VH-VL binders against q58428r495to569. Designs and how they scored, part 22

Target 1, 75 residues: q58428r495to569
Amino acid sequence: SGGKDINYIEVNYEIKKGSLFPPGFVDCNENISYNDEVVLIKDDTFLGIGRALMSGFEMKKAKHGALVNIRNVKS
Key: E = the ipSAE of ESMFold2; O = the ipSAE of OpenDDE; V2 = 0.75 times the mean of E and O plus 0.25 times the DockQ between their complexes.

## First folded at step 11 (VH-VL; framework fv_regdanvimab)

Design u2 (at its last look DockQ between E and O 0.81; V2 from the best seeds 0.79)
Fold by OpenDDE, look of step 11:
Structure u2 (fold): chain C 75 residues (1-75), chain A 124 residues (1-124), chain B 110 residues (1-110)
Amino acid sequence: as target 1 above (75 residues)
Amino acid sequence: QITLKESGPTLVKPTQTLTLTCSFSGFSLTTKGMGVGWIRQPPGKALEWLALIDWDDDKYHTTSLKTRLTISKDTSKNQVVLTMTNMDPVDTATYYCAREYYDFWSGSDAFDIWGQGTTVTVSS
Amino acid sequence: ELVLTQPPSVSAAPGQKVTISCSGSSSNIENNYVSWYQQLPGTAPKLLIYDNNKRPSGIPDRFSGSKSGTSATLGITGLQTGDEADYYCGTWDSYKRAYVFGGGTELTVL
């Protein structure tokens, strides 16, 4: 399952600045709201932070459009 | 060769319901990444996206007309149907159906093939 | 009503270069792939550019697309009389969960 952190988004790839699309999405906290700051994780490892473009609930079912603006990637 | 063609009435009275059918060939809505959208264009005006239906039967509608629009598909017939209720003269436009190609690896999409459009006039 | 903003018109002489801008926001252009459509007079739109800067088969390389921030740009070099048309940008809006078009730009070849 996903991470334990609030506003987490689990991804399946090594992220870069830009956009998270559904193919790279694995799971998230449904409590995420539009415009929330979110934490991107992969295999319980912190990858970066972004801004939600929709709610977590919507992300789980979305196929079209970007889900998150990835603002910062851990170096 | 991929083709789409719109069909339906070209004249509708105010308050009536418009039903348009998009018949397509060369692709299937059972194929992942395939969708069909409806776009309209009033005379001398800009394109306006109306609705989209994809291979998973997910439906999207423009918010301003959501309560008036219904989109559905018949995969076996390669048809997509759009209904629009309570038509008004302001809805007079050329209505296009177009294939939306969604890249399920990248998340990108575009309307890559368009029908010729059908002109619908709403008038008493 | 319009989510994407384009200049209403642009013009140039044959052989010149023109650019058409498309201005949006974080929920659409900044984070989603932008497409451009050409609509010749009296015809249906045709996909001109997709994925910000890619050309479908048959589209000459004098057409180009780019994106930066919340704006996208269509470039046309070696302008030809046959390029006279309306041009629309389009993209997905993640917040609205809808596809959106710009207001269109009328290109006149002088």
Scores: ipSAE 0.866, ipTM 0.952, lowest interface PAE 0.4, mean pLDDT 95
Fold by ESMFold2, look of step 11:
Structure u2 (fold): chain C 75 residues (1-75), chain A 124 residues (1-124), chain B 110 residues (1-110)
Amino acid sequence: as target 1 above (75 residues)
Amino acid sequence: QITLKESGPTLVKPTQTLTLTCSFSGFSLTTKGMGVGWIRQPPGKALEWLALIDWDDDKYHTTSLKTRLTISKDTSKNQVVLTMTNMDPVDTATYYCAREYYDFWSGSDAFDIWGQGTTVTVSS
Amino acid sequence: ELVLTQPPSVSAAPGQKVTISCSGSSSNIENNYVSWYQQLPGTAPKLLIYDNNKRPSGIPDRFSGSKSGTSATLGITGLQTGDEADYYCGTWDSYKRAYVFGGGTELTVL
């Protein structure tokens, strides 16, 4: 876990470049802001880097639309 | 067959509140993925999305008009109601309601069935 | 308040091909599904393309859609005079938490 001070987003699947939609979302740092760089993780493992398309608070509630633009995937 | 029809006043004075009703059939707003949105079109101008209410009673409003818009539903009557306060002549438009079909799992969305529209004129 | 940009008008002769562009951003076109709507003169809009490139039942395959980055394109081949209409792109905007339409494109078939 990256703790409260990093812009983490937990997902439930192995990501690829593109969009993270709500079904793939597990949890995140609520303090993420729109356009922040974010770190995508699964089971505490780093998966890649993206940019937030909304705040972390809104991600936890969202049912419509992509949450993150996934820009880089590890390996 | 799926249909939607808009109803309400066709002439409104400035500062009055407009209330429009969307009456629909052939689907239910209790079905996951169903929503009803409102879109307007001033004469000779582009479509402008206004608001949406979904099966889960989540509501969305265009940011510029959020303080003027209220959307609600009556699932037992298959109706969605839009109210817009403080009407102004620039709000003269044809108002459409349309079904939003949203697939939560894929993120697919579209306004696939539209009403015929109702023209509202705001004039002194 | 992000707006999708379309050319105001396009024209071509019957039988020809046209394309209509729609430019947006990462919070809308790039990361969300794009739809296209046809509005014939004096009528309500009608869904023409959904999910970037899919056709509802009854829409002929001479209508096509595609998307690259923050831009989407509607293609129409074998133009007919009945295709004269306004065409709108639309998509969800994740940041605004709102649906957005493009400004519309008037197609004239000469």
Scores: ipSAE 0.705, ipTM 0.914, lowest interface PAE 1.0, mean pLDDT 92
ESMFold2 (binder alone), look of step 11: mean pLDDT 91; pTM 0.945

Design u3 (at its last look DockQ between E and O 0.85; V2 from the best seeds 0.76)
Fold by ESMFold2, look of step 11:
Structure u3 (fold): chain C 75 residues (1-75), chain A 124 residues (1-124), chain B 110 residues (1-110)
Amino acid sequence: as target 1 above (75 residues)
Amino acid sequence: QITLKESGPTLVKPTQTLTLTCSFSGFSLTTSGMGVGWIRQPPGKALEWLALIDWDDDKYHTTSLKTRLTISKDTSKNQVVLTMTNMDPVDTATYYCAREYYDFWSGSQAFDIWGQGTTVTVSS
Amino acid sequence: ELVLTQPPSVSAAPGQKVTISCSGSSSNIENNYVSWYQQLPGTAPKLLIYDNNKRPSGIPDRFSGSKSGTSATLGITGLQTGDEADYYCGTWDSYKRAYVFGGGTELTVL
């Protein structure tokens, strides 16, 4: 355990640098805060690193705007 | 042809509540991606976005005025209503309603059709 | 205090090119789509550019938009006296969960 304490964001696609918008979002740690560094994951596989553009609580219900600034993608 | 028109009082007194109606035609707020926003412009000053209501009945308000603003829609009348409480002379402005076009999948967003605006003066 | 910063005014002669800047942050310009609005004297604003660099139907190609990092730019070539207007950038701010406009730029065609 410890997974629920990680600033994870689960996505449904293979990411690229740029912005994560709501259609690509699956789930996240709701305790993420604005500007936190986050890890992007698909099926428990690490995909990359980003910065949160809103809280995790807000990400789960957001329909407008980018959720994450994706800074680094695993090559 | 898509049109929006603002209506309401042109003069209100300080502390009163302003109610503005946006009447529109040529689109429906039941259509995915559609919304109506309110923007104001004090004389000689910049545009200030106030609030937005979308097709899913989600509502957004500018943070500085959140406690004073209420936005609602009446789909059967093709109307959106903005209510602003506790009016003050600094709220004197032209108030616009505008259609928001939003594409959920891409994140594309713009206010593509605007009403002509209605000027509201707040005077003691 | 403005979330998006624009120069208050800009001027150029007919036929020249001008650019108008809009500076913001990661929660707005960098990660969300930018629009530009033209407001001619005594009229309502109208959409000039959307999705950073796209023109609505009826907007001539002498109007262009671009974005780099936290900054967006409106370009206008072949300036005409009819272009005298106020120009506003606008975009969603993910942190504020609100739309934001720049302070506006008054274009004078001398």
Scores: ipSAE 0.709, ipTM 0.919, lowest interface PAE 1.0, mean pLDDT 93
Fold by OpenDDE, look of step 11:
Structure u3 (fold): chain C 75 residues (1-75), chain A 124 residues (1-124), chain B 110 residues (1-110)
Amino acid sequence: as target 1 above (75 residues)
Amino acid sequence: QITLKESGPTLVKPTQTLTLTCSFSGFSLTTSGMGVGWIRQPPGKALEWLALIDWDDDKYHTTSLKTRLTISKDTSKNQVVLTMTNMDPVDTATYYCAREYYDFWSGSQAFDIWGQGTTVTVSS
Amino acid sequence: ELVLTQPPSVSAAPGQKVTISCSGSSSNIENNYVSWYQQLPGTAPKLLIYDNNKRPSGIPDRFSGSKSGTSATLGITGLQTGDEADYYCGTWDSYKRAYVFGGGTELTVL
């Protein structure tokens, strides 16, 4: 799974276009920066692409608000 | 019935510290998703969000006033306290506390219940 | 600088429809739920719309909310004199990790 080699975000659900919120968040690369393109993965499977709304470091601590704008979902 | 009520001094001198207390009933800050925020409104001006404290004791502050603001909670008393240091006449405003309901599963978030507000005047 | 931008004022006659816009960005309105608050003269704000388009109990269906992209809109149909108030949009900003309000819109019923 090459997703973990880049700006990856691990999620625990089948994503759809929209926003990723904390309950769906599992882990990420802390080096992700605001506005970075990110890859959404679940169980080492590529699910889609989004844009980070905060740093990866902040995502791991966040309880309020959306974490990622999910732009593209793999069909 | 959910209620919130602000209390504290209505007159503060410049450079002094303002301490406001929000006393609430009908809900608990031990309940997940619950928070209490402070919002102020200068006379004839817009609402300005100041700070928020949630059930997990996480605190959020407006950046412009972060160094001057402290928010804390006492769950046993159902109270939230806001302190603001180095008060200036520009800080004259009506100060509101309000319940923030946040459902992190859906992303739902709003200040759904408000106190009546307390007017604070900063004057020498 | 205001994070959310609203028109300073709108006006219409009783029975008419008005809309109030709220313009933000990707870090706030686009990805977070928008709320609207009504503040009658001399009173505390009241939640009018939450989750972009939902009405709390007691709010008539004359009030509606919508969101598209980085903007939100409050709609009021069948305008009544009692609707004369200030209206504020608000939402969470994920980047700032802060709640933000618009500048407010004064609605006058002619």
Scores: ipSAE 0.741, ipTM 0.932, lowest interface PAE 0.6, mean pLDDT 95
ESMFold2 (binder alone), look of step 11: mean pLDDT 92; pTM 0.947

Design u4 (at its last fold request DockQ between E and O 0.70; V2 from the best seeds 0.79)
Fold by ESMFold2, look of step 11:
Structure u4 (fold): chain C 75 residues (1-75), chain A 124 residues (1-124), chain B 110 residues (1-110)
Amino acid sequence: as target 1 above (75 residues)
Amino acid sequence: QITLKESGPTLVKPTQTLTLTCSFSGFSLTTSGMGVGWIRQPPGKALEWLALIDWDDDKYHTTSLKTRLTISKDTSKNQVVLTMTNMDPVDTATYYCAREYYDFYSGSDAFDIWGQGTTVTVSS
Amino acid sequence: ELVLTQPPSVSAAPGQKVTISCSGSSSNIENNYVSWYQQLPGTAPKLLIYDNNKRPSGIPDRFSGSKSGTSATLGITGLQTGDEADYYCGTWDSYKRAYVFGGGTELTVL
């Protein structure tokens, strides 16, 4: 469906494998659950795949700790 | 120099509420990235993190005790207060306060300066 | 039921090397910075290692830290009797929204 069903996370930088921390976070689907597979995007461009370390609802307000385990970055 | 010191009662009866004060100097909780946390250690046992309050007044509590714990600060007095309700003999421990340094941009996180601790016994 | 698992004890002779492991998960050790704390007998804990492998001022370079995946390791070389202490790993857990410590490791220098 139209964006609402995608486990997306919008970031503000070109990612690398590792951890997404709050300063790099822009927005996400708040219905993401812990340990869900997520897609990382910037300016509507797919960047890679990760695993959620908390719910999307919590990501939108988190100030402390890693949000996503970034597993794969588009080559 | 940076120092923290715990104060409060050393003997508490079961069901009573424990109130501990952390008085600190050499830093301020108005500084971004500064926090004060509470950690306890039962006799002969491991460290257990309890709660944390940061410069932005965000509060965190260990899940298993969250309904029993309240943490607050008085920035003008350089004090942090922990309240723990419904004390039980299993809560007998040394209670530490410690400064948390957290770097928002890197995610660096550590308890870099600790108080000497105060021992609280819960007994009838 | 500990979030971070450490061996309960280790021992070695003066001058030898020892390692202490700390096992956790993706929400803690893998994706957040790990610290190590030393607690000498009868004293408060002291920060020994931060940011996985960095030493605060005054900590000698025979103490080292490393991390791989969901596991972290403290290394101590040139063991001295004064190193007898309990050692704890600690890190933030993103899922629990809490700081967590390992169960501690008692180091005995024989």
Scores: ipSAE 0.753, ipTM 0.925, lowest interface PAE 0.7, mean pLDDT 93
Fold by OpenDDE, fold request of step 12:
Structure u4 (fold): chain C 75 residues (1-75), chain A 124 residues (1-124), chain B 110 residues (1-110)
Amino acid sequence: as target 1 above (75 residues)
Amino acid sequence: QITLKESGPTLVKPTQTLTLTCSFSGFSLTTSGMGVGWIRQPPGKALEWLALIDWDDDKYHTTSLKTRLTISKDTSKNQVVLTMTNMDPVDTATYYCAREYYDFYSGSDAFDIWGQGTTVTVSS
Amino acid sequence: ELVLTQPPSVSAAPGQKVTISCSGSSSNIENNYVSWYQQLPGTAPKLLIYDNNKRPSGIPDRFSGSKSGTSATLGITGLQTGDEADYYCGTWDSYKRAYVFGGGTELTVL
């Protein structure tokens, strides 16, 4: 549904190359698995691509450590 | 001033359970961003992270000792307790508790305040 | 299990500069903030560097930290005899969901 049928990560900030941490995390597809390629979005807008450092299920619970390696940011 | 202090037995027999208490002041585990971790160091060896409990009562354990470790907190007493079952001479070490401070702006954390440590010897 | 790798020892003369490396992987150093700890002989560890390159209050600017890729580096300039200690790197491992330390580096001032 509107791009949320794929491996999406919803964030609350304008991302940059690096890492996504829990404070910037809003929601994700729980079907995401470790090492999956993920699409980062904010307000239904594509922001970039990253690699999952854990499953989507674990991301929703995580309070510590990086969640996603942000590899490419839309210019 | 922030302080942490470890207490418990300094001598434990093999197969017995070790119970250590970390008593702290100057901060509260009801405050977001606060955590308390346990780290041990065998004589002349490296630091080894054991466990962490944070403000949300989330618990983390090192995988190699997960089945032997239990960490809990009593926020009203400003105490964190670590239990370790089936002690062995190889578990002889100085055990530290330390505050982990989480920065919500960066998403980082570090052990910024340490107790003086308590030496635990496992021997028959 | 040792996750982060440090050289076991480094040495230099007073006034010189030394560097201590910390090697990890994608699940820890590459994506997580690195801290450094100083442990003087017979004492508890002390936080020396946090967030890769920040110094807590009271830590002189002779101490610096940096990170690139899967490796972190601690730098010490103007080496003093009082800097003799063990130094440990530490960081989160996102895969293990655990904190991890390096094996430690013994610094000797010649």
Scores: ipSAE 0.904, ipTM 0.960, lowest interface PAE 0.4, mean pLDDT 96
ESMFold2 (binder alone), look of step 11: mean pLDDT 92; pTM 0.946
OpenDDE, look of step 11: ipSAE 0.868; ipTM 0.952
ESMFold2, fold request of step 12: ipSAE 0.731, 0.688, 0.727; ipTM 0.918, 0.913, 0.919
ESMFold2 (binder alone), fold request of step 12: mean pLDDT 91, 92, 92; pTM 0.941, 0.947, 0.946
OpenDDE, fold request of step 12: ipSAE 0.903, 0.904; ipTM 0.960, 0.960

Design u5 (at its last look DockQ between E and O 0.85; V2 from the best seeds 0.74)
Fold by ESMFold2, look of step 11:
Structure u5 (fold): chain C 75 residues (1-75), chain A 124 residues (1-124), chain B 110 residues (1-110)
Amino acid sequence: as target 1 above (75 residues)
Amino acid sequence: QITLKESGPTLVKPTQTLTLTCSFSGFSLTTSGMGVGWIRQPPGKALEWLALIDWDDDKYHTTSLKTRLTISKDTSKNQVVLTMTNMDPVDTATYYCAREYYDFWSGSDAFDIWGQGTTVTVSS
Amino acid sequence: ELVLTQPPSVSAAPGQKVTISCSGSSSNIENNYVNWYQQLPGTAPKLLIYDNNKRPSGIPDRFSGSKSGTSATLGITGLQTGDEADYYCGTWDSYKRAYVFGGGTELTVL
């Protein structure tokens, strides 16, 4: 995590196209803004790309609603 | 048997504060996934969501009325209270409380049981 | 600007089919579950469809829901005069951190 300037989102599972909901969320760059392109990672491994549905600050405390629209998953 | 019932004044003068109580039975706001929301409907107009309080005491308010709305709960009495300040004739509406059924794991989120509503008129 | 847009009214004869659309955005309809509510004249709203396409107990299967992209659709087949009501879509909006309803659709059965 440390030393990265990118819009990362850490998850706890192998993702699929669709929506990331709070149970799958671990942590993120809190400076992410709504509608930003984001990179989904697990254990420092790139999993795919999505679009933020709220700020990173809100993601870290959200209980309701999808956090990310997952658009691409690495094969 | 799950029920909700709204109570409070039916006539309020402009600038006064409205306090509405939702009394419910058949569920508890200590149960994960349970919430109570308030929705209003002016005569002949669409539904407008106002506010929500959940089992974890998180609170949400519609942006346009956020400074006028306060929502709270008394879990031991199975009650939720909505306070709306600075009432105006345009706030004349039927006010509903409804149970929010939320499943954290799936993201399911719906108002599945509604009260009968209480009509509040704001007039001089 | 409306958050969720519905046609103001629809109509059809008894026994026919209608659909009611609900148009939104990525932060609501596309990525969150859509619900539909029926409000019969003079009554409180009732949950009709939840989680895009599921029916609560007691709702007949002639009511159906679906969604594609940022749009959702309520379908009603075998129309009956008792179906005359207002219909609202509703969903959570992740960006606004609020629940939102559509403007409602008045169904008239001729």
Scores: ipSAE 0.687, ipTM 0.913, lowest interface PAE 1.0, mean pLDDT 93
Fold by OpenDDE, look of step 11:
Structure u5 (fold): chain C 75 residues (1-75), chain A 124 residues (1-124), chain B 110 residues (1-110)
Amino acid sequence: as target 1 above (75 residues)
Amino acid sequence: QITLKESGPTLVKPTQTLTLTCSFSGFSLTTSGMGVGWIRQPPGKALEWLALIDWDDDKYHTTSLKTRLTISKDTSKNQVVLTMTNMDPVDTATYYCAREYYDFWSGSDAFDIWGQGTTVTVSS
Amino acid sequence: ELVLTQPPSVSAAPGQKVTISCSGSSSNIENNYVNWYQQLPGTAPKLLIYDNNKRPSGIPDRFSGSKSGTSATLGITGLQTGDEADYYCGTWDSYKRAYVFGGGTELTVL
């Protein structure tokens, strides 16, 4: 897995298609930009792919609104 | 019982600063998930969100008015204050404060309790 | 200008069903919970629907909400004269980091 080498977002739950909200957010690459494709990971395990709804920098501060649109979940 | 009430001047001259106070009871802005927002409505027009302050003192403002708006809270008094500088007749509206409830489990976010609103007229 | 788009007005006779649409984008409606607010004439808005389809205490089951893609819909069955009001959709916009309202829909009971 090379998630942390690219636009990674670390989460604390088993994701499904839909939205990632702040409670499920753990950490991310601050260099993520709005609309970037991102890799969702948990404990260094690849979980799926999404699209960023804000920058990584903003995600770390966000308490309102969805952070990522989760488009694909690994089966 | 949760209540919010807006107070402040009902008449403001152009270029002056409007200061509105939202006094609330039944909840605290020290409680995680709690926030207070300001929404205005010009006569016969749609609701317009202005600003939000939450339990962690994070502040959000509508972009179009960001340079004119300041929101702050006094937790000890259960008050939230909104200031708006350089008032213009176009800013004439009913101003509401409302409680924002954020659910940490679902991520839900809604204004669930509203004040009665205060009408502010900007006129020379 | 408006982030969320609603029809300016809808109308129906008592007992009928009406729907009010709310159109947005990926940064707001598609990914965030949509709320609906009812504003009776001369009164403050009231939360009518939250989290896309949930009713606060006191709201009758004649009111329903749904969301699909970048659009949300408010449904009202068994229309009553007392339902005559303005209805607003609202949601958080993740990109703008702001709450946004629709333009409102005036419901007239014929």
Scores: ipSAE 0.722, ipTM 0.927, lowest interface PAE 0.6, mean pLDDT 95
ESMFold2 (binder alone), look of step 11: mean pLDDT 91; pTM 0.943

## First folded at step 12 (VH-VL; framework fv_regdanvimab)

Design v1 (at its last look DockQ between E and O 0.82; V2 from the best seeds 0.70)
Fold by OpenDDE, look of step 12:
Structure v1 (fold): chain C 75 residues (1-75), chain A 124 residues (1-124), chain B 110 residues (1-110)
Amino acid sequence: as target 1 above (75 residues)
Amino acid sequence: QITLKESGPTLVKPTQTLTLTCSFSGFSLTTSGMGVGWIRQPPGKALEWLALIDWDDDKYHTTSLKTRLTISKDTSKNQVVLTMTNMDPVDTATYYCAREYYDFYSGSDAFDIWGQGTTVTVSS
Amino acid sequence: ELVLTQPPSVSAAPGQKVTISCSGSSSNIENNYVSWYQQLPGTAPKLLIYDNNKRPSGIPDRFSGSKSGTSATLGITGLQTGDEADYYCGTWDSWKRAYVFGGGTELTVL
């Protein structure tokens, strides 16, 4: 989808404000950079926005630590 | 009962390589969520995290010492080895190994069990 | 070198309450779980608090943890002489991909 072309992070749960950790991470755009604004999606549905705490490439490998600061959740 | 114990030389000369072994029991590094980290503490100073190795053989090192540190595991022996090259008197410290329990449901982790530590003095 | 910031020392009389602060940043404390460690004189550190506010088995409820923003706090009520020790906060730093400790706080029981 078009949404997956723009700093997207796919998650497997209903997000809330706070942190995204690896267990909730599914996939992302590897072009995401540290501090980038990212879009959180689940099943092609927009869930919210956050700030990347590392690159997308690193997110795909990460097991320790938060990946994204979730700043805004769609109500 | 979970235990960890550090072993290795207690005296190292400058420029030499330090090799420390962490022998543990009561858990396995083949179990998801298990990790072993190394932390050192110079006399009268703060704790300093050095490195971590987990069940998936992922390795993490403190940036300032990354080029000097190597961490590896032998799951069959329940051992983790830390090597540190080009030792200097400033590296004199008590070195601890500790289990890091990683909760891969929540993403949380902590060093919940520690070894007693081994004192390493770097001196000519 | 990036470390978490703690007051170097705190003191109080037996029975009183003390708090120890731990200040970090968005890449560590704000987004990651904070742990606290107690180190009695001449001993190895012991896990005191994990996941911001949880106590391992054997840790009395006199010890508590909290986190807000980029800061964490350890609380000790009913201070006892046996609580005299060094206390360290620690957490993962997502940017550094490293665990980080605070500088430690020396607690003196007057």
Scores: ipSAE 0.816, ipTM 0.940, lowest interface PAE 0.5, mean pLDDT 95
Fold by ESMFold2, look of step 12:
Structure v1 (fold): chain C 75 residues (1-75), chain A 124 residues (1-124), chain B 110 residues (1-110)
Amino acid sequence: as target 1 above (75 residues)
Amino acid sequence: QITLKESGPTLVKPTQTLTLTCSFSGFSLTTSGMGVGWIRQPPGKALEWLALIDWDDDKYHTTSLKTRLTISKDTSKNQVVLTMTNMDPVDTATYYCAREYYDFYSGSDAFDIWGQGTTVTVSS
Amino acid sequence: ELVLTQPPSVSAAPGQKVTISCSGSSSNIENNYVSWYQQLPGTAPKLLIYDNNKRPSGIPDRFSGSKSGTSATLGITGLQTGDEADYYCGTWDSWKRAYVFGGGTELTVL
């Protein structure tokens, strides 16, 4: 899917339930807020949903800690 | 053998600035995943994390003291320096530096080697 | 308040088992790795458990760690008088962008 107004997070790998850490992160909507529901995508393909653990602005700079709690992965 | 040692004044007056130095050996802050953090412990109280500086010169500070704390490193001297402004008697504590071992890829994070600590008293 | 909550004290007899809990949130315990630190009387803390359940070299296997949801647990079996210490959980908090410790638990071996 797409759309620049959604709470998207672009990743570089096939996700699983758990946590997204900085090495797997590519880009995101910087307007995401803590605890927002987010959609995870790779190569323009929906992968799953999660909850933000920090703002999108901070995700783009982060090197420490989990960025997203990945709750559901597309089956 | 990995070691860390804190140094600095043991007595400061209220409003003065405290400067503490962590001198370490057996590892380098140029190595990915290495960091040095500062933790304090008031007498009879819990550990309180203060600040951290990592191999890539990223700096982190506890929110409640962020405006009072500065952390820096000199990798050629194997030293990390913590500065805390506007000292108050409530800041009386033992101050520890400790090595942070961080696995950047997995997010693993722990303080695996600690200094012996230095006790700082803030008194008029 | 404290970000990570631990019981203030626990006690048990030599040879018994004790557990120490550490309660947090999604931004810390649930999604980041938990460590445990032991502080013997008059000494600096030392790392006891890392990565939720792993032991550094020299830590006997009667010390164990586990995590479920937003809670972590330190287990100690075969209690010895030398285990009397303060125990702290610690982990990164993604939202605060800071490391956080629990309030500490004083273990007494009676």
Scores: ipSAE 0.503, ipTM 0.884, lowest interface PAE 1.7, mean pLDDT 92
ESMFold2 (binder alone), look of step 12: mean pLDDT 92; pTM 0.946

